# Designs tried in a protein design chat: VH-VL binders against q0aze0. Part 47

Target 1, 268 residues: q0aze0
Amino acid sequence: MKIILVNNRFKENTEKKAQEIAGQLSALNVEVIIDNGLDEPYAGTVDFIMVLGGDGTMLRAARRYGQRAIPVLGVNMGTVGFLSNIEINELAEYLPLILREEYSLEARMMLEVAVFQQQSLLTRVFCLNELLLRSNSPRMLSFALEISGQKLEPYRGDGLIVSTTTGSTAYSLSAGGPIADPQLDAFIVTPVASHIINKRPLVVSPEREISLHLLEEREAIIGIDGQIKMDFGAENRVLIKRAPHPLLMVNLKAKPFFTSIDRSLQRQ

## First folded at step 2 (VH-VL)

Design r2d (framework fv_ragifilimab)
Fold by ESMFold2-Fast, scan of step 2:
Structure r2d (fold): chain C 268 residues (1-268), chain A 124 residues (1-124), chain B 113 residues (1-113)
Amino acid sequence: as target 1 above (268 residues)
Amino acid sequence: QVQLVQSGAEVKKPGASVKVSCKGSGYTFTDYAMYWVRQAPGQGLEWIGVISTYSGDTTYNQKFKDRATMTVDKSISTAYMELSRLRSDDTAVYYCARELYDSTGYFPDAFDIWGQGTLVTVSS
Amino acid sequence: DIVMTQSPDSLAVSLGERATINCKSSQSLLNSGNQKNYLTWYQQKPGQPPKLLIYWASTRESGVPDRFSGSGSGTDFTLTISSLQAEDVAVYHCQNDYSYPYTFGQGTKLEIK
């Protein structure tokens, strides 16, 4: 068995724990590859991915490995989050189940984001939570939104979020978007500080293609899962569609989504 | 060990150009944007611009837009900032800095790792 | 451009006492979408690059001692050192990271009395 152990060596103080866990797994004849963000994603065949850290580390793992149809387990190292299934102090208890493949999988949709300059593809990335288009100056943006070729009335405001259902509790929530069942496949389109008070969040089919471009030259950025940031100008266009493969999240422990989000909102 | 290592000090005459390099190591270079900031002797910090190491897209401070050029070479994890038509008031320490990775929110454009700085002196 | 103004320009504080540095922005740094203030604090010692202390106005960077705290919202921000240590002697800078061009305050020099 070959496992990738993903950690953030700096932010979550996980490097020492990653080495300890790697040693324990090696003693059980498990081959371990550590991904701490230093190199390109591991390109070889892998049976399982264990993510040590908070939601940000999981988002990085999903971007790097989510399209490979490999089971991914989130192990919480201390921060509150929605993407971890077990705590680090529970790992020893659940390790035999992992090695025997005695767990269920939850499929989480991902976005495929393609950024163009005129007709040329600049980049193609995948993400678990969302794409954000936002102004990077005090001036509001004027931009066009198309859904499967249907051109909506122009948007004016600070920006727009196109989110997965998993991302409904991330930046989309802060911008006034709905909370969505992560088992539902849908795009959630949430305006950010729209000047037009009647612009509502939209929930659309994951089979739709969403495109965005600026109607006026402004300083804007595209953000992916809060981790990739790209400048976005009037000569750019972004196309968003459902990624070919969902992220396969390991469920070892009952962690009901609705009671978890309800508790978080009570403390907000 | 995450670090940014910059090229050495430069002495230039007015009207010349200077090109400062910044090599990242100990992390995935393309996961972080690279920022350029300068500090004249005894003065505050002044932002020059930012470059996406992933796409190569740039945003410049208007003050520097017609003289500054930022580029990246992904194969050697190195970012560059070139400033042309130098004047004596361009004498400063020039820094590169990496954007902070933020797992808790969207993203602050805070700079968590800085290069050691490159002193550029412009004199006759 | 957003103008960042720090006060005081210099400050002398005795060891173990509280140091307070203020930063004012000419425009709000609050992002309405995420309710975060895009205000960052840096510490700079002589001959060294700036070091990140606080982002989101009040979030301490990993490894920064808990005697450092940030507060404020919108246009008025404060950096507090609750019990000054000898190693805290430095120039402190606040930064607008809300909008381009990113701008910095003039810096506050902190010295031991």
Scores: ipSAE 0.000, ipTM 0.460, lowest interface PAE 11.9, mean pLDDT 85

Design r2e (framework fv_ragifilimab)
Fold by ESMFold2-Fast, scan of step 2:
Structure r2e (fold): chain C 268 residues (1-268), chain A 124 residues (1-124), chain B 113 residues (1-113)
Amino acid sequence: as target 1 above (268 residues)
Amino acid sequence: QVQLVQSGAEVKKPGASVKVSCKGSGYTFTDYAMYWVRQAPGQGLEWIGVISTYSGDTTYNQKFKDRATMTVDKSISTAYMELSRLRSDDTAVYYCARDKVTMIGEYYYGMDVWGQGTLVTVSS
Amino acid sequence: DIVMTQSPDSLAVSLGERATINCKSSQSLLNSGNQKNYLTWYQQKPGQPPKLLIYWASTRESGVPDRFSGSGSGTDFTLTISSLQAEDVAVYHCQNDYSYPYTFGQGTKLEIK
């Protein structure tokens, strides 16, 4: 069995814990690869991915490894999050189940994001939460949105979010988008500070293709899961569609989504 | 129009501490990681560490870990680097620099915006 | 720690002639996953902070003139200025951008002959 341990290089406690867990797994004849975010994704084959940390670490793991159809377990390291399944102090209890492959999997849709410059593909990335198009200056953007070839009226504002249902509680929520059941497959299209007051969030089929481009020369950024940022200009366009594979999240114990989000909103 | 503005020059005695500030403007401060780099007179550049401006999480060069403290005040878009127990060989220009891309992200390269530098002189 | 070594320490080149600066790393800076070399070049004029010139060994930063080019892979890198201009007088630094701790070469001072 080969396992990738994904941790956060900016948190010293998670690095020490990753080394400790790697030693324990090695003693059980499990081969361990540590991914602390410093290097490119591990290119070899693995059987399981264990993510040590918060939601941000899980987002990185999903982007790097989510398309490989490998089970991914989120292990919380003392902070509340939506993407972890067990706490670190529960790992010893659940480890025998992991090694015997006695767990269920929950599929979470992902986005495929392709950025073009004129006719040339510049980059293709996958993400679990969302793509954010935003202004990189105090000036609002003017941009075009197409959904499956249907051209909508131009948008004016600070930007737009195209989110998965998993991402409905991230940036989309802050911008006024709906809370979505992560068991549903859908794109949520949420305007950011739109000048046109009747631009509403849209919930569309995950089979739709969404494209965006700027209508004026403006400084803008495309953000992916709040972690990757790239410049976006009038010569660029982005195409968003459902990723070929969902992220396969390991479910070792029930995590009640609705009571968790309700509790989180009451703490604000 | 994106810029980083640092605090003014400091003169310190050995054993003292110095705290240098770095204020970002013209961009969303919490989107970019902040690096601290120093340069002794006539010498090369030396990396001190990096801080996430959103979370406050830090990674230090081990050489500085016991003496350097990096912090951020998001309300005023300002990062700080404090160096304690100063020695005469800490005399240098201290720079803050923004990551070209988000450091909390997967890939990172280049420091595209730099502060003007803060000269710290440590003399007995 | 990755050790970065530049050569020469100083270089004098006539106006309009080619200038070449070398940088060697003690370990490979090539990321085999994306085929990018994580080597960055900075230009520093007296009294000023460093300015980003080239990243990924060969990609010019926006606004950097075409006469600047970077090349190399793995452990051996070169910065070339094809036709030296007066404003190019500066110290040039190469940087390990591959892994923490980030390390720099000692710098190469470029002067007009």
Scores: ipSAE 0.006, ipTM 0.472, lowest interface PAE 10.7, mean pLDDT 86

Design r2f (framework fv_ragifilimab)
Fold by ESMFold2-Fast, scan of step 2:
Structure r2f (fold): chain C 268 residues (1-268), chain A 123 residues (1-123), chain B 113 residues (1-113)
Amino acid sequence: as target 1 above (268 residues)
Amino acid sequence: QVQLVQSGAEVKKPGASVKVSCKGSGYTFTDYAMYWVRQAPGQGLEWIGVISTYSGDTTYNQKFKDRATMTVDKSISTAYMELSRLRSDDTAVYYCARGFSYDILTGEYMDVWGQGTLVTVSS
Amino acid sequence: DIVMTQSPDSLAVSLGERATINCKSSQSLLNSGNQKNYLTWYQQKPGQPPKLLIYWASTRESGVPDRFSGSGSGTDFTLTISSLQAEDVAVYHCQNDYSYPYTFGQGTKLEIK
């Protein structure tokens, strides 16, 4: 068995823990590749991906490996998050189940984001939570939203979020979007500080294509999972689709999504 | 360890161009945006721009947009900032700094900075 | 552009005493969606690059001593050093992390009295 251990070098203590875990796995005849941020994503075939860290580390792992259709387990290192399944102090207990492949998989949709300058493709990226279009100045944006060729009335405001259901508890929630069951596949389109009072969040089929462009020149950026930021001007267009493969998340331990989010909201 | 290492000091004549490099090590280069900030002697910090190390997309401070060019070579984990048509008031220490885009609503605080490159524009 | 103004330009504080540095922004740095203030504090010692102290107005960077604290919201922010030590002599900078162009205050020079 070959496993990638993904950790975040930004947190030095996770590096030492990753090395410790790699040693334990090697003693069990598991080949381990450590992805600690030093190198490009491992290009070879692997059987399993173990992510050591919080939600941000999982978002990075999804960007790097999510399209490979390989089981990914989130192991929490003490941060609060929604994307991990077990805690680091539980890993020894669950490791035999991992090695025997005694777990279930939860498919989480991802976005495919293509950014164009006029007719030329500038970049194509994948993400687990959302794309954010936002103003990069105090001036509000004027922009066009198209859903499968259907042109909506122009938006005016600070921006727009196109989110997966997994992303419903991330930025979309803060902007007034609905809480979505992560077992559903859907786009959630949430306006950010819209000047048009009746611009409500939309829940859209994941089979649709969403496009965005500015209607007037403004300073704007496109943000992807908070990991990638890029300038967005009137000559740019973004196209958003469901990615070819979902992220396959490992479930070793039941996590009651709705009671967990309900308690989180009551604390606020 | 996480480190940003910049190229050495430069002395330039007015009207010339300078290109400063910034090599990242100890982390996944493309997970962090690279910022460029300068500091004239005895003055405060002034933001020049930011580049996505993943896409190469740039945002410039309008003051520098016509003279500054930021680029990235992902194969060697190195970012570059070139400033053209140099003037005596461009004399400053030029810093690169990384910002992790962990949460889009967080903003990009600069957690690791290069050692700085002194650029002197004389005559 | 968001204008960042620090006060005072310089201050001298005795060892063991409290130092306070203020930072005002011309526009709110509070993101209403996530309730975070996009203000960052940096420490800069002579001949060195800036070092991150505090982000989101009040969150200490890993390794920064407990005597450093940040407070404030919207347009008014404060950096407090509760018991000044010799190694705290530096210039302190606040930064707008809210929107481009990112702007800095003019800096506050902290010296031992």
Scores: ipSAE 0.000, ipTM 0.400, lowest interface PAE 12.1, mean pLDDT 85

Design r2g (framework fv_ragifilimab)
Fold by ESMFold2-Fast, scan of step 2:
Structure r2g (fold): chain C 268 residues (1-268), chain A 123 residues (1-123), chain B 113 residues (1-113)
Amino acid sequence: as target 1 above (268 residues)
Amino acid sequence: QVQLVQSGAEVKKPGASVKVSCKGSGYTFTDYAMYWVRQAPGQGLEWIGVISTYSGDTTYNQKFKDRATMTVDKSISTAYMELSRLRSDDTAVYYCARTDYGGDFLYEYFQHWGQGTLVTVSS
Amino acid sequence: DIVMTQSPDSLAVSLGERATINCKSSQSLLNSGNQKNYLTWYQQKPGQPPKLLIYWASTRESGVPDRFSGSGSGTDFTLTISSLQAEDVAVYHCQNDYSYPYTFGQGTKLEIK
């Protein structure tokens, strides 16, 4: 068995903990690769991915490895997040179940984002939460939104979010989007500070293709999962589709998604 | 480990320009934006702007956009901040800084800082 | 622009005593979508760059001692050092990391009494 340990390179003790876990796994004849973010993603075949950290570390792991159809387990090392399944102090209890493959998998859709300059592909990335288009200057954007070839009336405002259901509780929620059951597959299209009254979030089939381009030359950026930033100008077009493979998230214990969200919303 | 190493101290006359460099190492340079912040002697911190190391796109604090220019050289993992038409009140320590993964993209905190570059503007 | 105001400007506290620093924002820093307050605290020692202490108003950065704690929500925030040590002598800064332009308080200088 070969396992990748993905850790947060920006936390002081995560390297030490990753080495401890790698030693435990090696003693059980498991080959371990540590991905601390400094090198390119491991290119070889692996059987399991263990993510040590918070939601941000999981988002990075999903972009690097999510399209390989490998089980991914989130192990929280601090504040409880939405993408972790167990706490670090529970790992020893669950490790035998991991090694025996005694767990369930939950598929989480991902976005495929392709950015073009005219007809040429500039970049192709995958993400778990969302793509954000926003202005990079004090001026608002004027942009075109197409859904499966259907041209909507132009949008004017600060930007737009195209989110997965997993991302519904991230930036899309802050911008006024709905809370979605992450077990559903759908795109959520949420305007950011629209200057047009009654521009509402849209929930659309994940089989749709979404296209965005600027109608005026403005400085804009595309943000991916709140972590990657890319320039976006009037000569650019972005195409957003359901990614070929979902992220396969490991469930070792029931996670209280709905009660966690309910508690968050009722905070006064 | 993540390191941001800045160029050395500069002494300039009013009206001149200064260009401060910040070299990133220990991470994939183009995965993270670079922020610039200054601190005048005895004063608080003041944000100058941010540059995408991926594209070179910039967002400036309105106060500085007429005089500040941020650029990057990906081949040497280095970001630059040039400030023109210097005044005596531009005397400050200039810092580059980088955020970590902190959830929402629009809201960021600075985990990594360069050591600072003292720019002194005097006649 | 969001205006950040710290109080006091300077504070002298005896070793082992509690130190309290306040920060007020002109607008709410609470993000309703994730229920986080986008308020950050930094420690700056003489001749050094700022060091991250606390983000999201109350989350302690890795490696920061337990004696440091952050509290507050919306527009009123507090940094507390429960038992002052000699190494805590520094200027402390709060930051709006809610929206551009990112703004900082004027700083609070903490000294030993």
Scores: ipSAE 0.000, ipTM 0.411, lowest interface PAE 12.9, mean pLDDT 84

Design r2h (framework fv_ragifilimab)
Fold by ESMFold2-Fast, scan of step 2:
Structure r2h (fold): chain C 268 residues (1-268), chain A 123 residues (1-123), chain B 113 residues (1-113)
Amino acid sequence: as target 1 above (268 residues)
Amino acid sequence: QVQLVQSGAEVKKPGASVKVSCKGSGYTFTDYAMYWVRQAPGQGLEWIGVISTYSGDTTYNQKFKDRATMTVDKSISTAYMELSRLRSDDTAVYYCARDSPYYLGSGTYFDYWGQGTLVTVSS
Amino acid sequence: DIVMTQSPDSLAVSLGERATINCKSSQSLLNSGNQKNYLTWYQQKPGQPPKLLIYWASTRESGVPDRFSGSGSGTDFTLTISSLQAEDVAVYHCQNDYSYPYTFGQGTKLEIK
């Protein structure tokens, strides 16, 4: 069995904890590859991915490895999050189940984002939560949105979010989007501070293709999962579609999504 | 380099079906939609429809909606257009052409074309 | 459906002289949001597929000679060849790329003499 252990290089105690866990797994004859974010993603075949950290570390792991159709387990370090399944102090209890492959998988759709300059592909990235187009200055954007060849009336405002259902509780929620059951597959298209009052969030089939471009030269950025930032100008276009593979999330204990989100929304 | 290579010429009887293939190479096949256009001898160009090479979603010209079927096989980077219940006036060169309606500068134009497939419908 | 009408149906021009081909649409092809006209020109030589010349009414495709230019807005468009060369003998097609169904003009045959 070969496992990739993903941790956050910027957190003081995570490297030590990752080495400790790697030692425990090696003692059980498990081959361990540590991805602390300093190196390129591991290119070899692997049986399982353990993410040690919070939701941010999980988002990074999803971008690096989510398209490989490998089980991914989020192990929380004691901070509450939506993407982890067990706590670090529970790992020893669940490890035998992991090694015997006695767990269920939940498929979570991902976005494939392709950014072009004129007719040239600049980059292709995957994400679990969302793509954000936003102004990088006080001036509002004027931009075009096209859904599966259907050209919508121009948008004017601070930007737009294209989200997965998993991302419905992230930035899309803050911008007025709906809360979606993450077991559903759909794109959620949420305007950010639209100048036109009747521009509302759209929920569309995940088989749709979504494209965006600026109608005027402005300082804008494309944000991916809140972690990758790219400049976006009038010469650029972005194409968003369903990623080829969903992220396969490991469930070792029941995830009470609705009660968790309800509790979070009541906090002040 | 970008190429679209179509299947060879076909001769069909009225009432038959024809299936034309179009294989893309030199680019990421699923990044671009595939359009189908025909040209009858001595006539102008006529749009048949478009298919997303990623999702398989189609949009047909209403004139062809009851007889044309577009499909893709991503594993071999090939798009297909099948036209059924052929008539003599379906005799034409059938072209595939690459362009994504979702690859937005500001409009859809056909930047690469296949070499064309002559379909002759005669008894 | 948007109807595209080209004029003339055929045109004979001497080498080195200017050739002008017109295209009219039954509805505006101007996208007011981006100020671009969704009008495309193709060149088709005998026995060959069409080749992209000009898109957005006036943007020349990479590799297309400077003698080709497009102009116009809304419903009236023009393709101009400033100094005709022998290799320019072809049928020229304009296309509505504004909305489905995509429609083409009937074509203009350009010949020498």
Scores: ipSAE 0.000, ipTM 0.391, lowest interface PAE 17.2, mean pLDDT 85

Design r2i (framework fv_ragifilimab)
Fold by ESMFold2-Fast, scan of step 2:
Structure r2i (fold): chain C 268 residues (1-268), chain A 122 residues (1-122), chain B 113 residues (1-113)
Amino acid sequence: as target 1 above (268 residues)
Amino acid sequence: QVQLVQSGAEVKKPGASVKVSCKGSGYTFTDYAMYWVRQAPGQGLEWIGVISTYSGDTTYNQKFKDRATMTVDKSISTAYMELSRLRSDDTAVYYCAKEGIYSGYDLPVDYWGQGTLVTVSS
Amino acid sequence: DIVMTQSPDSLAVSLGERATINCKSSQSLLNSGNQKNYLTWYQQKPGQPPKLLIYWASTRESGVPDRFSGSGSGTDFTLTISSLQAEDVAVYHCQNDYSYPYTFGQGTKLEIK
């Protein structure tokens, strides 16, 4: 068995803990690859991905490895988020089940984001939560939204979010979007500070294609999962589709989504 | 252009607490983690901790874990570092610093705040 | 904790001459997974915050002059300034960027002879 340990540099002693876990797994004849996010994703075949950290680390792992249809387990090392399944102190208890493949999988849709300069593809990335188009200046954006070839009336405002249902509790929520059951597959399209008062969030079939482009020269940015940032100008176009593969999240214990989000909102 | 602007100098008595702010501008605040580092007069740099501006998750240097608290207010793009139970040897310039990103990967800090002098005297 | 030790504490070098600053870590900073050395160099001029100079032991930050170079692997690292300019007068700091806590060396003060 070959496992990728994905960690980040934001948690206390994360590198040391990753090395400790790698040692334990090696003692059980498991080959371990450590990915702390600083280099290219591991290119070889692996059987399992273990993410050590919070939601941010899981988002990075999903972008790097989510399209490989390999089980991904979130192991929390601090404040509990929405994307982790077990705590680090529970890992020893669940490790035998992981090695025997005694767990269930929950499929979470992902976005495929393609950014073009005119007709030339600049980049293609995958993400778990959302794409954010936003202004990088005091001026409002004027932009076009097209859904499966249908051109909507122009948008004016600070930006737009195109989110998965998993991302409904992230930036989309802050911008006034709905809370969505993450087991439902849908795009959520949420305006950011729209000047047009009747622009509402849209819930759109995941089979549709969404495209965005600026109608005026503006300084704008495309943000992906709050971690990748790209300049976006009037010469650019972005195309968003459902990614070919969902992220396969490992479920070792029940995590109550609705009671968790309800409690979180009461504390804010 | 990226800027990190910190709060002004503070003078405190031993046993008091101090809270230093760091406001980011010219970039997407939540795309980059914020580091806190201090430098006592004539001494080297000492890392206090790091906070993810996206999730609020923190990692502290064990030396400061019992006394330091890092927080973020996303609505005003501001990070805070509070240090409690101040001692005279906490006199230092306190810096915030933004992590870098190159080719889509998080890397060491690329921008530093101007620094906040905290003087602890009896 | 990883202990970072710089040498010398201070040095004076004539304009146009080579300056060499050493940094030793108590543990290896080599990440076996990606074969990168997690050692960072910063330049700090009087009254200013530190400025990123070199990361991954040998990669120059954008905008840093070619006269600056980093070398070394594992536990022994070197910062070299091939032809000292007046603007290079500063304190130079090495940093363990491998594991928490991110420890710094004591600093090396570079002055013109």
Scores: ipSAE 0.000, ipTM 0.389, lowest interface PAE 16.3, mean pLDDT 83

Design r2j (framework fv_ragifilimab)
Fold by ESMFold2-Fast, scan of step 2:
Structure r2j (fold): chain C 268 residues (1-268), chain A 123 residues (1-123), chain B 113 residues (1-113)
Amino acid sequence: as target 1 above (268 residues)
Amino acid sequence: QVQLVQSGAEVKKPGASVKVSCKGSGYTFTDYAMYWVRQAPGQGLEWIGVISTYSGDTTYNQKFKDRATMTVDKSISTAYMELSRLRSDDTAVYYCARWDSSGYYLEPGFDYWGQGTLVTVSS
Amino acid sequence: DIVMTQSPDSLAVSLGERATINCKSSQSLLNSGNQKNYLTWYQQKPGQPPKLLIYWASTRESGVPDRFSGSGSGTDFTLTISSLQAEDVAVYHCQNDYSYPYTFGQGTKLEIK
């Protein structure tokens, strides 16, 4: 068995903890690769990915490894999040189940994002939560939205979010989008501060292709999972579709999504 | 070892449908997407589409979107490609191929291919 | 769609000599964000499916002999076989992996002279 341990080098003590866990796994005849985020992703074949950290570390792991259809377990290092399944102090109790492959998998859709300049592909990335198009100045954007070749009326506002159902509780929620059951596959298209009074979030089939481009030269950015930023101008076009593989999240214990989100919203 | 085994040759009349199967073995079937490509006699390769073997999600070449249907049966590690309303120019060898997308930048290339299924469309 | 054009259509080379096959795309296959060219080469022997040789224009697939090499960037690509062996007789295909729909060249038939 070969496992990748993903950790955040800049988070306190996570690299040391990853080394300790690697030692324990090696003693059980498990080969371990440590990914602390500095180098390129590990290119070899692995059987399991263990993510040590919070939701941010999980989002990075999903972008790096999510398309490989390998089980990914989120292990929380202290802060409660939506993407981790167990706490670090529970790992020893669950480790035998992991090694015996006695767990269920939850498939989470991902986005495939391709950004073009003219006819040249600038970048092609995957993400778990969302793509954000937003103004990088006080001026609102004017942009075109196409859904599977259907051209909508021009949009005017601060931006637009195209989210997975997993991302429904992230930036899309803050912009007024619906909370979605993560078991569902759908795109959620949420306007950011629209000047059109009746612009509503759209929930569309994950088989749809979504394209965006600016109608006026403005300073804008494309954001991916709140972690990657790219400049976006009138010569650019972005194409968004469902990624070929979902992220396979390991479920070792029940984590009640709806009661958790309900409590979080009441505390706001 | 890794193998993709396809169903046998088919002879169909114009207007009929054909369903080609592709069974994977020697690897975890749901870890790899399945691609479909065809090759008409003496001509180049033409991409039909791709399906996620885990979720069943599909992306089609626009030329085939209204006639092609890709599906997966995980319980028997088999992918299917059905092409409807067949024409004589659909006569080709149809291949399945898997893609190893392991890598941040999506390492391209189909690493294992099925042996091919000859579909002949004639009256 | 991106159009892939190969040249020559056929090529005869003596055993041990160098073979060169060209591939041109109608638009750039270079991803400027990662500096990789999304160009793939396949080898297809009679009665067999294609076999992956080279991806990202110049990266050899595992198990492919080092006499095979790929070069080029943007729109112009070359596959080189430095010393032709008998088992290299095949049709060679280049592929656009840059964007959907994936498109292929018409193929170059390589024969022994």
Scores: ipSAE 0.000, ipTM 0.399, lowest interface PAE 15.6, mean pLDDT 84

